# Ledger of designs, part 16: VH-VL binders against Type II restriction enzyme NspV (nspVR)

Target 1, 219 residues: Type II restriction enzyme NspV (nspVR), of Nostoc sp. (p35677)
Amino acid sequence: TILTIEALRTEAAIFSAAESIHPEPLLYGVTDGKAVGTYIEQKFRLYLKEHYEFVQGNSASGIDFPGLLVDVKVTSIRQPQSSCPFKSARQKIFGLGYSLLIFVYDKIDNSTNRTATLNILHTIYVSAERTADFQMTRGIRNILANEGNKDDLIAFMSDRNLPVDEIEAGNVADEILRNPPMQGFLTISNALQWRLQYGRVIERAGQEDGILTVYRNNP

## First folded at step 6 (VH-VL)

Design d45 (framework fv_roledumab)
Fold by ESMFold2-Fast, scan of step 6:
Structure d45 (fold): chain C 219 residues (1-219), chain A 125 residues (1-125), chain B 107 residues (1-107)
Amino acid sequence: as target 1 above (219 residues)
Amino acid sequence: QVQLVESGGGVVQPGRSLRLSCTASGFTFSDYAMHWVRQAPAKGLEWVAVIWYDGSNKYYADSVKGRFTFSRDNSQDTLYLQLNSLRPEDTAVYYCARHPLYSSGWSKYGAFDIWGQGTMVTVSS
Amino acid sequence: AIRMTQSPSSFSASTGDRVTITCRASQDISSYVAWYQQKSGKAPKFLIYAASTLQSGVPSRFSGSGSGTDFTLTINSLQSEDFATYYCQQYYSTPYTFGQGTRVEIT
């Protein structure tokens, strides 16, 4: 059976419920978020391989499910963010070019048993069109709603320190006017690498088109 | 055909070192966490160490911590156990064993589904 | 570390006998127990996981039961190939620990 986005979401919900009650000795005392993230991403991939056919990601594709245009992100509820290589300033406006499947965990260490449990509080699917920066898209959409022009867009992007030269800024402004962006819901910080922050996505999951609650462990 | 084959065992004097290898075939080695388990002559099984599928996490039994080093080369489908500062009580058959995939059933995740034939390490004075 | 206490240490039996081996954990480990069979001079063979689930290919005369702290392996009708040493293992918590083994010997 070929893996589809719908099947991916369904299996992620089942995986999240099972993982939330699994005591894992190999994670006891592990504080490195990247190690925890790698653990979940690999377990989920192997879980899917049992019943589905799909193309795995590699360094050339840059994402976990290139056939589906979906990347998996794993993050702690304590600091719901991840790093991402800078590829293009356009991503802050038009999105990353792929959808996200985000596992948000609360890691609980049990010192008596020397195990850790990754309680998956949220598993969220973010469509590709919603992966742009919230503030950039809010400002751009407001300018467009008030009948702003190309110069207004260039000035706004410059004020927000978008990392483009003047020629590229003009090209991006033209593209915005032809294909207005949807409201994005990530916070994408300007750093040596992109910092993708998921707080707003967690808050708005299930309440916005294209931001789906796949699994939620409600108290 | 899924197989694990250990090698590198032998007879050594106390305080010396030995490197054990385990070669995997018939499965995608890089997907699996791997274990070493030992058994002293006429005694029971004793867990020694585990290494995650990518080599990122390693855990050791207290009896070998600081003396044994676990590593893997996923490009060669090979597992290594470096035994340093060997003691007579380290005399045992050393088995490599495979940790099941989560995808094969979460309820067996942590049992050892495939074992090698073992390699004998004898530490004698 | 979780201590696994196995009994009896050895068991004398004949083909056709029903044999029962017990394993006791020093704390609640839910159902995270595996059982292995080891024949003289050979590597252990995976028999049972999650206390009661048979690994594929394992004969139905083998069964496991228990939860919490007390676990049992039963061989309903002992065959000649079943004379071996049996080990329980907990995989609830690191370090992974085994029982000391039960040797099933021919009478």
Scores: ipSAE 0.000, ipTM 0.506, lowest interface PAE 13.3, mean pLDDT 86

Design d46 (framework fv_roledumab)
Fold by ESMFold2-Fast, scan of step 6:
Structure d46 (fold): chain C 219 residues (1-219), chain A 124 residues (1-124), chain B 107 residues (1-107)
Amino acid sequence: as target 1 above (219 residues)
Amino acid sequence: QVQLVESGGGVVQPGRSLRLSCTASGFTFSDYAMHWVRQAPAKGLEWVAVIWYDGSNKYYADSVKGRFTFSRDNSQDTLYLQLNSLRPEDTAVYYCARHPLYSGSYKYGAFDIWGQGTMVTVSS
Amino acid sequence: AIRMTQSPSSFSASTGDRVTITCRASQDISSYVAWYQQKSGKAPKFLIYAASTLQSGVPSRFSGSGSGTDFTLTINSLQSEDFATYYCQQYYSTPYTFGQGTRVEIT
């Protein structure tokens, strides 16, 4: 059986419930968020391999499920964020070009048994068109709603420090006018590399089109 | 198709060292945590050590801590167990075994594939 | 360390018998128990994980049950290839520990 996005979401819910009560001795004392993230991503991938056929991501594709255009993100509830390399400034406006499946965990170490449990509090699916920056898209949409012009858009993008030169800013403004963006729900910072913040999608999951609660651990 | 093959065992005197190897084939070696388990003649199974999929984390049985060192080379699909300061009570068949740290099955995590074992004899 | 105690240590059985082997953990390990079969001179063979889930390819006459501290392996209608030593193992906590083994001998 070939893996579909619908099956991916269904399996992620089942995986999340099971993982939330699994005491794992090999995670005890592990504090590196990258190691924890890799553990969940690989475990989920192997979980899916038992029943489904799919194209696995690699360094060339840059995302976990290139055939489905879905990338998996794993983050702690204490710091619900992850890194993302720069590809194009336009992704802040039009989205990343792929959907996200986000596992949000609370890691609990049990010193008596020397085990750790990754309590998956939220598993959220964010459709590709919702992966743009919240403030950038809100500002742009507000300008368009008030009949703003190309110069207004260029000024706004400059004020928000979008990493584009003058020519590219003009091109992006023209594209916005032709194809207005949907409201995005990520917070994307422009530091040394893009940092994605997931607080808003956690809050809005199940209440916005394209932001689905796949799994939620009742508190 | 999935295989683990141990080598490097032998007969040594107390205080000496040996290096065991385990070569894997038929699966994506870098996806799996790996274990060493030993069995003394006419006795039961005793867990020795585990190494994470990327070699970053290792756990050892108290009886071997400080004496045994576990490592892996994912480019060669090979595990190594360095046995130092060997004692007569280390005499055993040593098995490498696969543990799917990134298992697709809930609560899966026991040793699903075992090698044939290699004999280490420490004689006085 | 979690101690795993098997009973009995050994027993004699005949083909066709229904055989039950028990395994007790010194503390609650939920369902994180595996069972292995070991024939003389051979490596252990994986039978059961998560206390009750049969590994693919293992005959349906094998079954496991239990949770918490008490676990059982049952062989319904023992066959000639089933004479072996059986081990339980907890994978709830490091260090991983095995029971001492139960030898099932031919009568």
Scores: ipSAE 0.060, ipTM 0.607, lowest interface PAE 7.1, mean pLDDT 87

Design d47 (framework fv_roledumab)
Fold by ESMFold2-Fast, scan of step 6:
Order: structure tokens, then sequence, then C-alpha cells
Structure d47 (fold): chain C 219 residues (1-219), chain A 125 residues (1-125), chain B 107 residues (1-107)
């Protein structure tokens, strides 16, 4: 059996429910989000390998499921964000080029048993078209809805500090006019390092096309 | 060469104490969590305890909890197991074993990839 | 604690035989199973992890399979050095637990 996006979502829901009640002694007292994220990613990958065939990602491919164009993200409800291997400022407008499967956990340490549980509060699927920056795409779509022109788009991108030179800004504006972007739901920041923030995706899951609630522990 | 060598075993009377050591070589000891596993004569393997890479967290099997103390000295690449209030049922070969580094691609996390030769503890009257 | 039950407890076999050892967990442990070989008077040797992945240096005649609660270790063409006791181990949750062992004996 070959892994499909539909099967991936179904298995992620089952995995999330099981993981939410699993006491793990080796995570007791662990505060490093990267270590927790790696734990969930590895466990989910092994879970899938039992039943499915799929192309495995690696550091060189940049995403976990290159055959499905899906990347897995694991984040704490306390700071729902992650780093991003950003290729171009254009990704703020047109999206990352791949879909996201996001596990949002709340880690609960039990001092009596010296165990931790990763209560998966949300597991969310974000289609590739929805992975652009919320503010950038909202502003652009508003300009287009009000019959704005190329100069209006260039001015808006400049006001939002999109890191493009004048020539590239013009090219991006032309592309927007030909192929308007969908509303994105990530916050993509690029001050010192590219970061993805998931707060809006968590809030809007199940209420927007392309942003699916795969699993919710607190419905 | 990656190696673990246990020492400190012997014959003791019930109620006495013994300290086991395990010396690591050939790898960066301070990066690895470590285990103790024991095996009674003509019986199977029984997990005893785990200690984190920095010594900050430890977990013990219920059968030894409160009697055995696990510690490590990363400066000397050495692991210790203090056996107190020994009972005849503690008679076993005691092995130290290495916990593999966490790696998303391998899935080894929690298996024991390197084992020592073992040291025999006999508790008899 | 998760109980690991092996069957059979012993296996009589000859060189060249295919032998299969089973291991059953008392609850779903996904694929978090390792297998070890122990020869008389020696420490256990790491064979397989993640239920089916062979450790580097282990001969290809060894293989593992299974998921959830049921796991198997297979030795395709038994060699003289394979007469030993084999143990499964779950690493899904602490306390870590081993099967009781399966002794592979010469006929």
Amino acid sequence: as target 1 above (219 residues)
Amino acid sequence: QVQLVESGGGVVQPGRSLRLSCTASGFTFSDYAMHWVRQAPAKGLEWVAVIWYDGSNKYYADSVKGRFTFSRDNSQDTLYLQLNSLRPEDTAVYYCARHPLYDFWSGKYGAFDIWGQGTMVTVSS
Amino acid sequence: AIRMTQSPSSFSASTGDRVTITCRASQDISSYVAWYQQKSGKAPKFLIYAASTLQSGVPSRFSGSGSGTDFTLTINSLQSEDFATYYCQQYYSTPYTFGQGTRVEIT
C-alpha cells in the first residue's frame, strides 16, 4: 500500500490520539522544543513505515514527504512557530510550494511518575496554496478587489518590507495581476531568520478551504 | 574501538552493598544515555535502570527502586551502579549498555546498540 | 508494564534450516522492537531495530517483521554460529521489557 495524502491525514489523526495519552519517561523535564519535535516526527515516521510505502525525505530534499509535497511540523501550543528554509521572498505571496502537516502539542510533566505526555491539541493540514503570509495576501487581495494597479501592489509590498529590489517588485506585481494569490494563513517573518508562525492556522482550522482539522483534542 | 567494560562484581551476603562500574571507550560518553540490564543464572534479560547523558534524569525498575542508585562521571567516562540491601534474587550478571543517539531516520532510539561483557553479582548466605 | 511473550521457548534445528521466532506485546507498541542474539557466556549482540531494520554488520540471512503487537525474527539459512538464545525487546515505553528468550538448539 502506497501512502496518499488522504491516508497520511487519517493515520495522523490515529497517531495523535494515541500519543496524547502516552507517558514517556525520557521526555520528563525536557524543555528543548527541537528534541520534542524530533521525537514526534521520528515516532510518526516509524508508525507510517509499518503499513505504507513512501519516498522518504532527508536533509537534502528539505521536506519529509517529497513524493506527496508535504512537510511535517511539530510545535508547542505555548510558542506555535518553527524555522523555515526560505528560498525566496515570493513565498510570502504564493506560498511555500508544499503542504504542511502540523502537530501542536501541550507537554505535561508528571513529577510523581517522572514521565511526560505530549497532549496533541491540534493536528492540522494546510494545503500548499494556503501557506503564504496572511497579511501580505490579505493586503494584495484587497488591492485587487478595489481595482488596484501595478503601482499600488509595488507600494504595498514596499510598505510590508518585502525583501525584493525594484525590478523584482515589478515582476512580482505583474505576476500577481496575471495569477492572483489565494489567502494565506501563516505568519512568515524574516527579520533575522525566516520563521513560520501557526497561531492563525490553529484558530481557523476547519473553517477555511485547504485548512483541515485532522485531529482536535479539545473540540 | 567502541567498548564498555564492567567491574565490581563478587560474592556478598544478603543485606550487604556492592558498587559496579562500567568504563566506556571509543566514543563520546557524555553524549549518550546509558542502561544497566541484568540476567539471573539460566534466566532472561531484565532491564534495571537508565541514566540520561548528563545524569539529570534516572529511571529504575520497580524491583530495585530505593535500593539501587545509578550515577555517572562524564569526566572519567565511567558509569556506576550502587547496589544496597542486596537480596538473593539480585544474583545476576549485570551488563551496562548504550542508548543510541536520537536520530529521526534510524528509529534506534531506545534499543541497546553496544553492550559490555558483564560482571557477576552473587548474593548468598 | 508491557509484557513481551516469545514463542517457542526453544527451537531444535539443523544447519541450513529456516527458523522463525515470534514475539507478542501485551499492547500496541508500533514498530519499537529490537532483537538480540546471545551466545553462551557472552553479552547480547544487537541484531535488529524498528522491528525490521538490520544493524550494520549483521548477516542478511537475519530479518525481522511485524507491527502493533505481533513480531517475528527469521533466520533464513541457519549457520553453525547462529545456535544461540534470541530476545525481543520493546522500547515503546519504560520500563523497557524483554521477551523470555528463545533458545535455538542443534537437533
Scores: ipSAE 0.000, ipTM 0.448, lowest interface PAE 16.2, mean pLDDT 85

Design d48 (from b1 with heavy chain S103T G104P K106G; framework fv_roledumab)
Fold by ESMFold2-Fast, scan of step 6:
Structure d48 (fold): chain C 219 residues (1-219), chain A 123 residues (1-123), chain B 107 residues (1-107)
Amino acid sequence: as target 1 above (219 residues)
Amino acid sequence: QVQLVESGGGVVQPGRSLRLSCTASGFTFSDYAMHWVRQAPAKGLEWVAVIWYDGSNKYYADSVKGRFTFSRDNSQDTLYLQLNSLRPEDTAVYYCARHPLYTPSGYGAFDIWGQGTMVTVSS
Amino acid sequence: AIRMTQSPSSFSASTGDRVTITCRASQDISSYVAWYQQKSGKAPKFLIYAASTLQSGVPSRFSGSGSGTDFTLTINSLQSEDFATYYCQQYYSTPYTFGQGTRVEIT
């Protein structure tokens, strides 16, 4: 059976519930978020491999599920953020070009048993068109709603320090006018490597089109 | 043809060092946590150490902590166990073993073992 | 550390016998128990994990049961290739610990 996005979400919910009660001795005392993240990503991939066929990501593809255009992100509820490569300033407006499946965990170490449990508080699916920067898309959409023109868009992008030259800014403004962006829900820091912050998607999951609560374990 | 093959054992005097290797074939080595387990002559199995699938986390039995160092090279599908300050009580067959993070019916255990390599510490 | 105690340490059996080996953990380990078979001069072979899940390729005459602190391995109708030493192991908590082993010898 070929893995689909719908099956991916369904399996992520089942995986999250099972993982939330699993005591793992290999995670005890581990404080490195990267190590915890790769543990969840690796375990989820092996979980899926038992029943599904799919193209696995690598460094060249840049995302975990290139056939589905989905990248997996694993983050702590205490620091709900991750890094991604800087590709194009356009991504702050039109999105990353792929959807996100985000596992948000609260890690609990048990010193008596010397085990750790990753309580998955949220598993959230963010569709590709929702992966743009919240502030950039809010401002652009407000300009368009108030009948703003190309010059207004260029001025706004400049005020927000979007890293584009005059020619590129004009081209992006034209593209916005032809294909207005949807409201994005990430906070994307402007740097050589993007910082993606997930606080808003955690808050708004299940309340916005394209931001789905796959699993929640937060009474 | 999933295999683990240990090498590097031998006879050494107390206080000396040996480096054991374990070469994996027939599976995606980087998907698995790996363990070393030893067995003294006519005795039972004793867990020695574990290394995470990416080498980022390691745990050692108290009896070897500070003397043994576990490492892996995922590009060569190989594990290493550096044995320093060897003692007569370290005499054993040393096995490497594979530990899957997930199986269809739940959480895995040590599912594939090597044939072992003998370490003898005597004067 | 979690202590794993096996009983008996050894016994004699004949082909066709039903064999039961017991393993007791010093604390609750849920179902995180594996069983291994080791023949003289050979590496251990994986039989059972999660207390009762049989590894693919292991004959159906082997079965495991138990949860919490008390676990058993049963061989229903012992065959000639089953004469070996059997070990239980907990993988619930580090350090991982094995039982002392049970030798099943031919009568």
Scores: ipSAE 0.372, ipTM 0.714, lowest interface PAE 3.5, mean pLDDT 89

Design d50 (from b1 with light chain S30R; framework fv_roledumab)
Fold by ESMFold2-Fast, scan of step 6:
Structure d50 (fold): chain C 219 residues (1-219), chain A 123 residues (1-123), chain B 107 residues (1-107)
Amino acid sequence: as target 1 above (219 residues)
Amino acid sequence: QVQLVESGGGVVQPGRSLRLSCTASGFTFSDYAMHWVRQAPAKGLEWVAVIWYDGSNKYYADSVKGRFTFSRDNSQDTLYLQLNSLRPEDTAVYYCARHPLYSGSKYGAFDIWGQGTMVTVSS
Amino acid sequence: AIRMTQSPSSFSASTGDRVTITCRASQDIRSYVAWYQQKSGKAPKFLIYAASTLQSGVPSRFSGSGSGTDFTLTINSLQSEDFATYYCQQYYSTPYTFGQGTRVEIT
């Protein structure tokens, strides 16, 4: 059986519930968020391989499920963010080009048993169109709603320090006018390496089109 | 066919070193955490060390901490165990074993074992 | 470290016998127990995981049970190929630990 986005979400819910009560000795004392993230991503991939066929991601593809255009993100509830390779400033406006499946964990170390549990508080699916920057898309959509023109868009992008030169800014403004963006829900910072912040996605999951609560720990 | 093949064992005097290797075939090596387990002559199994699938995290039994070093080369599908400051009580058959991070409820169970390589530490 | 204690250490049996081996953990390990069979001169063979789930290809005469601290491996109607040493292993906590083994010998 070929893996679909719907099956991916269903399996992520089942995986999240099981993982939330699983004591894992290999995670005891591990404080590196990258190590925890790769552990969950790898474990979920192996979980899916039991019954599904899918194209596995690699460094060339840049995302975990290239056939589905979905990337998996794993983040701590204490600091719900991740790094993201900078590919194009236009991603802040039109989205990353892929959907996100985000596992938000609270890691609990038990010193008596020398085990750790990753309590998955939220598992959220964010459609590709919703992966743009919240502030950028809100401002652009407001300009368009008030019948703003190309120069208004260029001025706004400049005011928000979008990392584009004058020529690229003009090209992006033309794209916006031809293909208006949806409201994005990530915070995307212009650091040396792009940082995605998931606080708003966690808050708005289940309340916005394209931002689905796959799993939530109710207790 | 899934296989693990150990090599590098031999006879050495106390205080010397050996490097054991374990070559994997028939599966995606980089998907698995791996273990070393040893067995002294006529005795039971004793866990030695584990290394995560990407080599970033390692745990050692207290009896070998500071003397043994575990590493892996995912490009060559090979594990290494460097045995330093060997003692007579390190005499054992050394097995490498595969650890599935997920395969139903198999977490942490050693589902595939190599044939073992004998290390003898004697004067 | 979690200590795993097997009993008996050894016993003699005949083909057709029912064999039970017990394994006790020094603390609660839920169901994180595996069982292995080792024949003379061979590597251990994976039999059971999660205390009671048989590995694919393992004959149905083998069964496992237990949770918490007390676990049992049963071989119903022992066959000639079953004469071996059996080990339990906890995989709940590092360091991973094995029982001392139980030898099932021909009478």
Scores: ipSAE 0.463, ipTM 0.748, lowest interface PAE 2.7, mean pLDDT 89

Design d58 (from b1 with light chain Y96F; framework fv_roledumab)
Fold by ESMFold2-Fast, scan of step 6:
Structure d58 (fold): chain C 219 residues (1-219), chain A 123 residues (1-123), chain B 107 residues (1-107)
Amino acid sequence: as target 1 above (219 residues)
Amino acid sequence: QVQLVESGGGVVQPGRSLRLSCTASGFTFSDYAMHWVRQAPAKGLEWVAVIWYDGSNKYYADSVKGRFTFSRDNSQDTLYLQLNSLRPEDTAVYYCARHPLYSGSKYGAFDIWGQGTMVTVSS
Amino acid sequence: AIRMTQSPSSFSASTGDRVTITCRASQDISSYVAWYQQKSGKAPKFLIYAASTLQSGVPSRFSGSGSGTDFTLTINSLQSEDFATYYCQQYYSTPFTFGQGTRVEIT
């Protein structure tokens, strides 16, 4: 059987429930978020491989499920964020170009048994159209709703420190007017590399079109 | 065919070093955590160490901690165990073994074993 | 460390016998127990995981049971190829530990 987005979400829910009660000796004392994230990503991928056929990601594709245009993100509830390769600034406005499947965990170490459990508090699916920056798209959509023009968009992008030069800003503004963006729900911050922050997605899951609660472990 | 083949065993004097290798074939090596397990002559099995599928995390038995170093090269489908400061009690057949990490199968059990390589530490 | 204690250490049996090997953990390990068969001069062979689940290709005369601290391996009708040493192993917590082994010898 070929893996579909619907099956991916269904399996992610089943996987999340099982993982939430699994005592893992190889994670005891591990504090590196990247190591924890890679563990969940690999385990989920191998779980799916037992039942489905799908195209696996590689360095060329840049995402975990290129055939489905879905990337998996794993993050701690304490710091619900991940790194994102630097891409075109336009992705802050039009989205990443792929959907996200986000596992949000709370890691609990048991010193008596020397095991750790990744309690998956939330597993959330964010459609590609919703992966743009919340503040950027809110402001742009507000300008468009009030019949703003190209210069208004350029000024707004400049005020928000979008990393584009004058010619690129003009091109992006033209594209916005031609193809207005949907409201995004990520916070995309700049430092040395883009950080995707998932706080709003966690808060709004199940309340917004395109942001689905796949699994929730309410205590 | 899924296979693990150990090599590098031999006879050495106490205090010397030896490097063991384990070559994997017939499966995606980078999908698995890997273990070393040893067995002294006429004795039972003793766990030695584990290394995660990407090499980022390692655990060692207290008896070998600080003396043995586990590593892997996923591009060559090979495990390495560096044995330093060898003692007579390290004399054993050393096996590498595979640790599946995914749900819905034989998670965590040592499902595939190599044939073993003999390390003898004697004066 | 979790101590795994097997009993008996050895026993003699004949083909057709029902054989039971016991394994006790020093603490609750749920069902995280595997069983291995080892023939003289050979590597261990994987038989059972999760206390009771048979590995594909393992004959149905082998079965495992138990949870918590007490586990058993049963061979319902011993065949000539079953004379070997059997080991239990917990994979619940590091360090991973094995029982001392049970030798099943021909009478």
Scores: ipSAE 0.503, ipTM 0.761, lowest interface PAE 2.5, mean pLDDT 89

Design d59 (from b1 with light chain Y96W; framework fv_roledumab)
Fold by ESMFold2-Fast, scan of step 6:
Structure d59 (fold): chain C 219 residues (1-219), chain A 123 residues (1-123), chain B 107 residues (1-107)
Amino acid sequence: as target 1 above (219 residues)
Amino acid sequence: QVQLVESGGGVVQPGRSLRLSCTASGFTFSDYAMHWVRQAPAKGLEWVAVIWYDGSNKYYADSVKGRFTFSRDNSQDTLYLQLNSLRPEDTAVYYCARHPLYSGSKYGAFDIWGQGTMVTVSS
Amino acid sequence: AIRMTQSPSSFSASTGDRVTITCRASQDISSYVAWYQQKSGKAPKFLIYAASTLQSGVPSRFSGSGSGTDFTLTINSLQSEDFATYYCQQYYSTPWTFGQGTRVEIT
């Protein structure tokens, strides 16, 4: 059986429910968010390998499921953010070019049993078109709704410090006019590596087209 | 074939050092956490240490903390256990064992074991 | 550390016998128990996980049961290749711990 996006979401829900009650001795006392994140990513991939065939990601592909164009993100509810390689300023407007499957955990250490449990509070699927920056796309969509022109778009991008030169800005503005972006729901801070903030997608999951609540355990 | 092969054991005097190796084949080594387990002559199994699939986290039994160091080289599919300040009570067959993170309910059980390598600490 | 105690330490049996080995945990470990078989001079062989689930390829005469603190390994009709030492292990909590082993010897 070949893994599909629908099956991926279904399995992520089952995995999240099971993981939320799993006592894990390997995680007791671990405070490094990266270590916790890679644990969930590896465990989920191995879970899927039991029943499905799929192309695994590697360093070259840059994402976990290149055949599905889905990247897995794991983050703590206490600081729901992650890093992302900077590829192009265009991604702030048109999205990352892949969908996200986000596991949001609350880690609970039990000193009596010397185990930790990753209580998965939210598992959210964000379609590729929704992975753009919220404020950038909101501003662009407002300009277009008011019949703004190419110069208005270039001025807005400059005002928002989008890292493009004059020629790139013109090309992006032309593309926006031909292919208006959807409203994005990530907050993307600009640095050598981008920081993605997931607060808004957690808040809006299930209430926006393309932002799906795969699993939720809100007591 | 899925296989783990230990090497590096031998006879050493107390206070000396040895480095054990465990070479994996037949599976994606970097997908698994790995353990060392030892067994003294005519005794039972004793857990020694675990290392995460990427080498980032390690845990040691209290009896070996500060003396043994676990590491792995995923590019060579190999585990290493550096044994320092060896004592007669460290005499045992040392096994490496595979820790599946998820395979149904067998996550965390040791599903594949090597053949073992003998460490003898005596004069 | 969770202490795992096996009973008996050893016993003699004949082919065809039904043999039972018990393993007791010092605290509740749910069903996170594995069983291993070890023959003389060999590495342990994985038999059972999650207290009662047989590993693929393990003969159906082997079965496991229990939850909480008390666990049992049963061999319904002992065969000549079953004479070995059997170990229970908890994988619920760090440090991982094994029972002391039960040796099944030929009468």
Scores: ipSAE 0.433, ipTM 0.730, lowest interface PAE 3.0, mean pLDDT 89

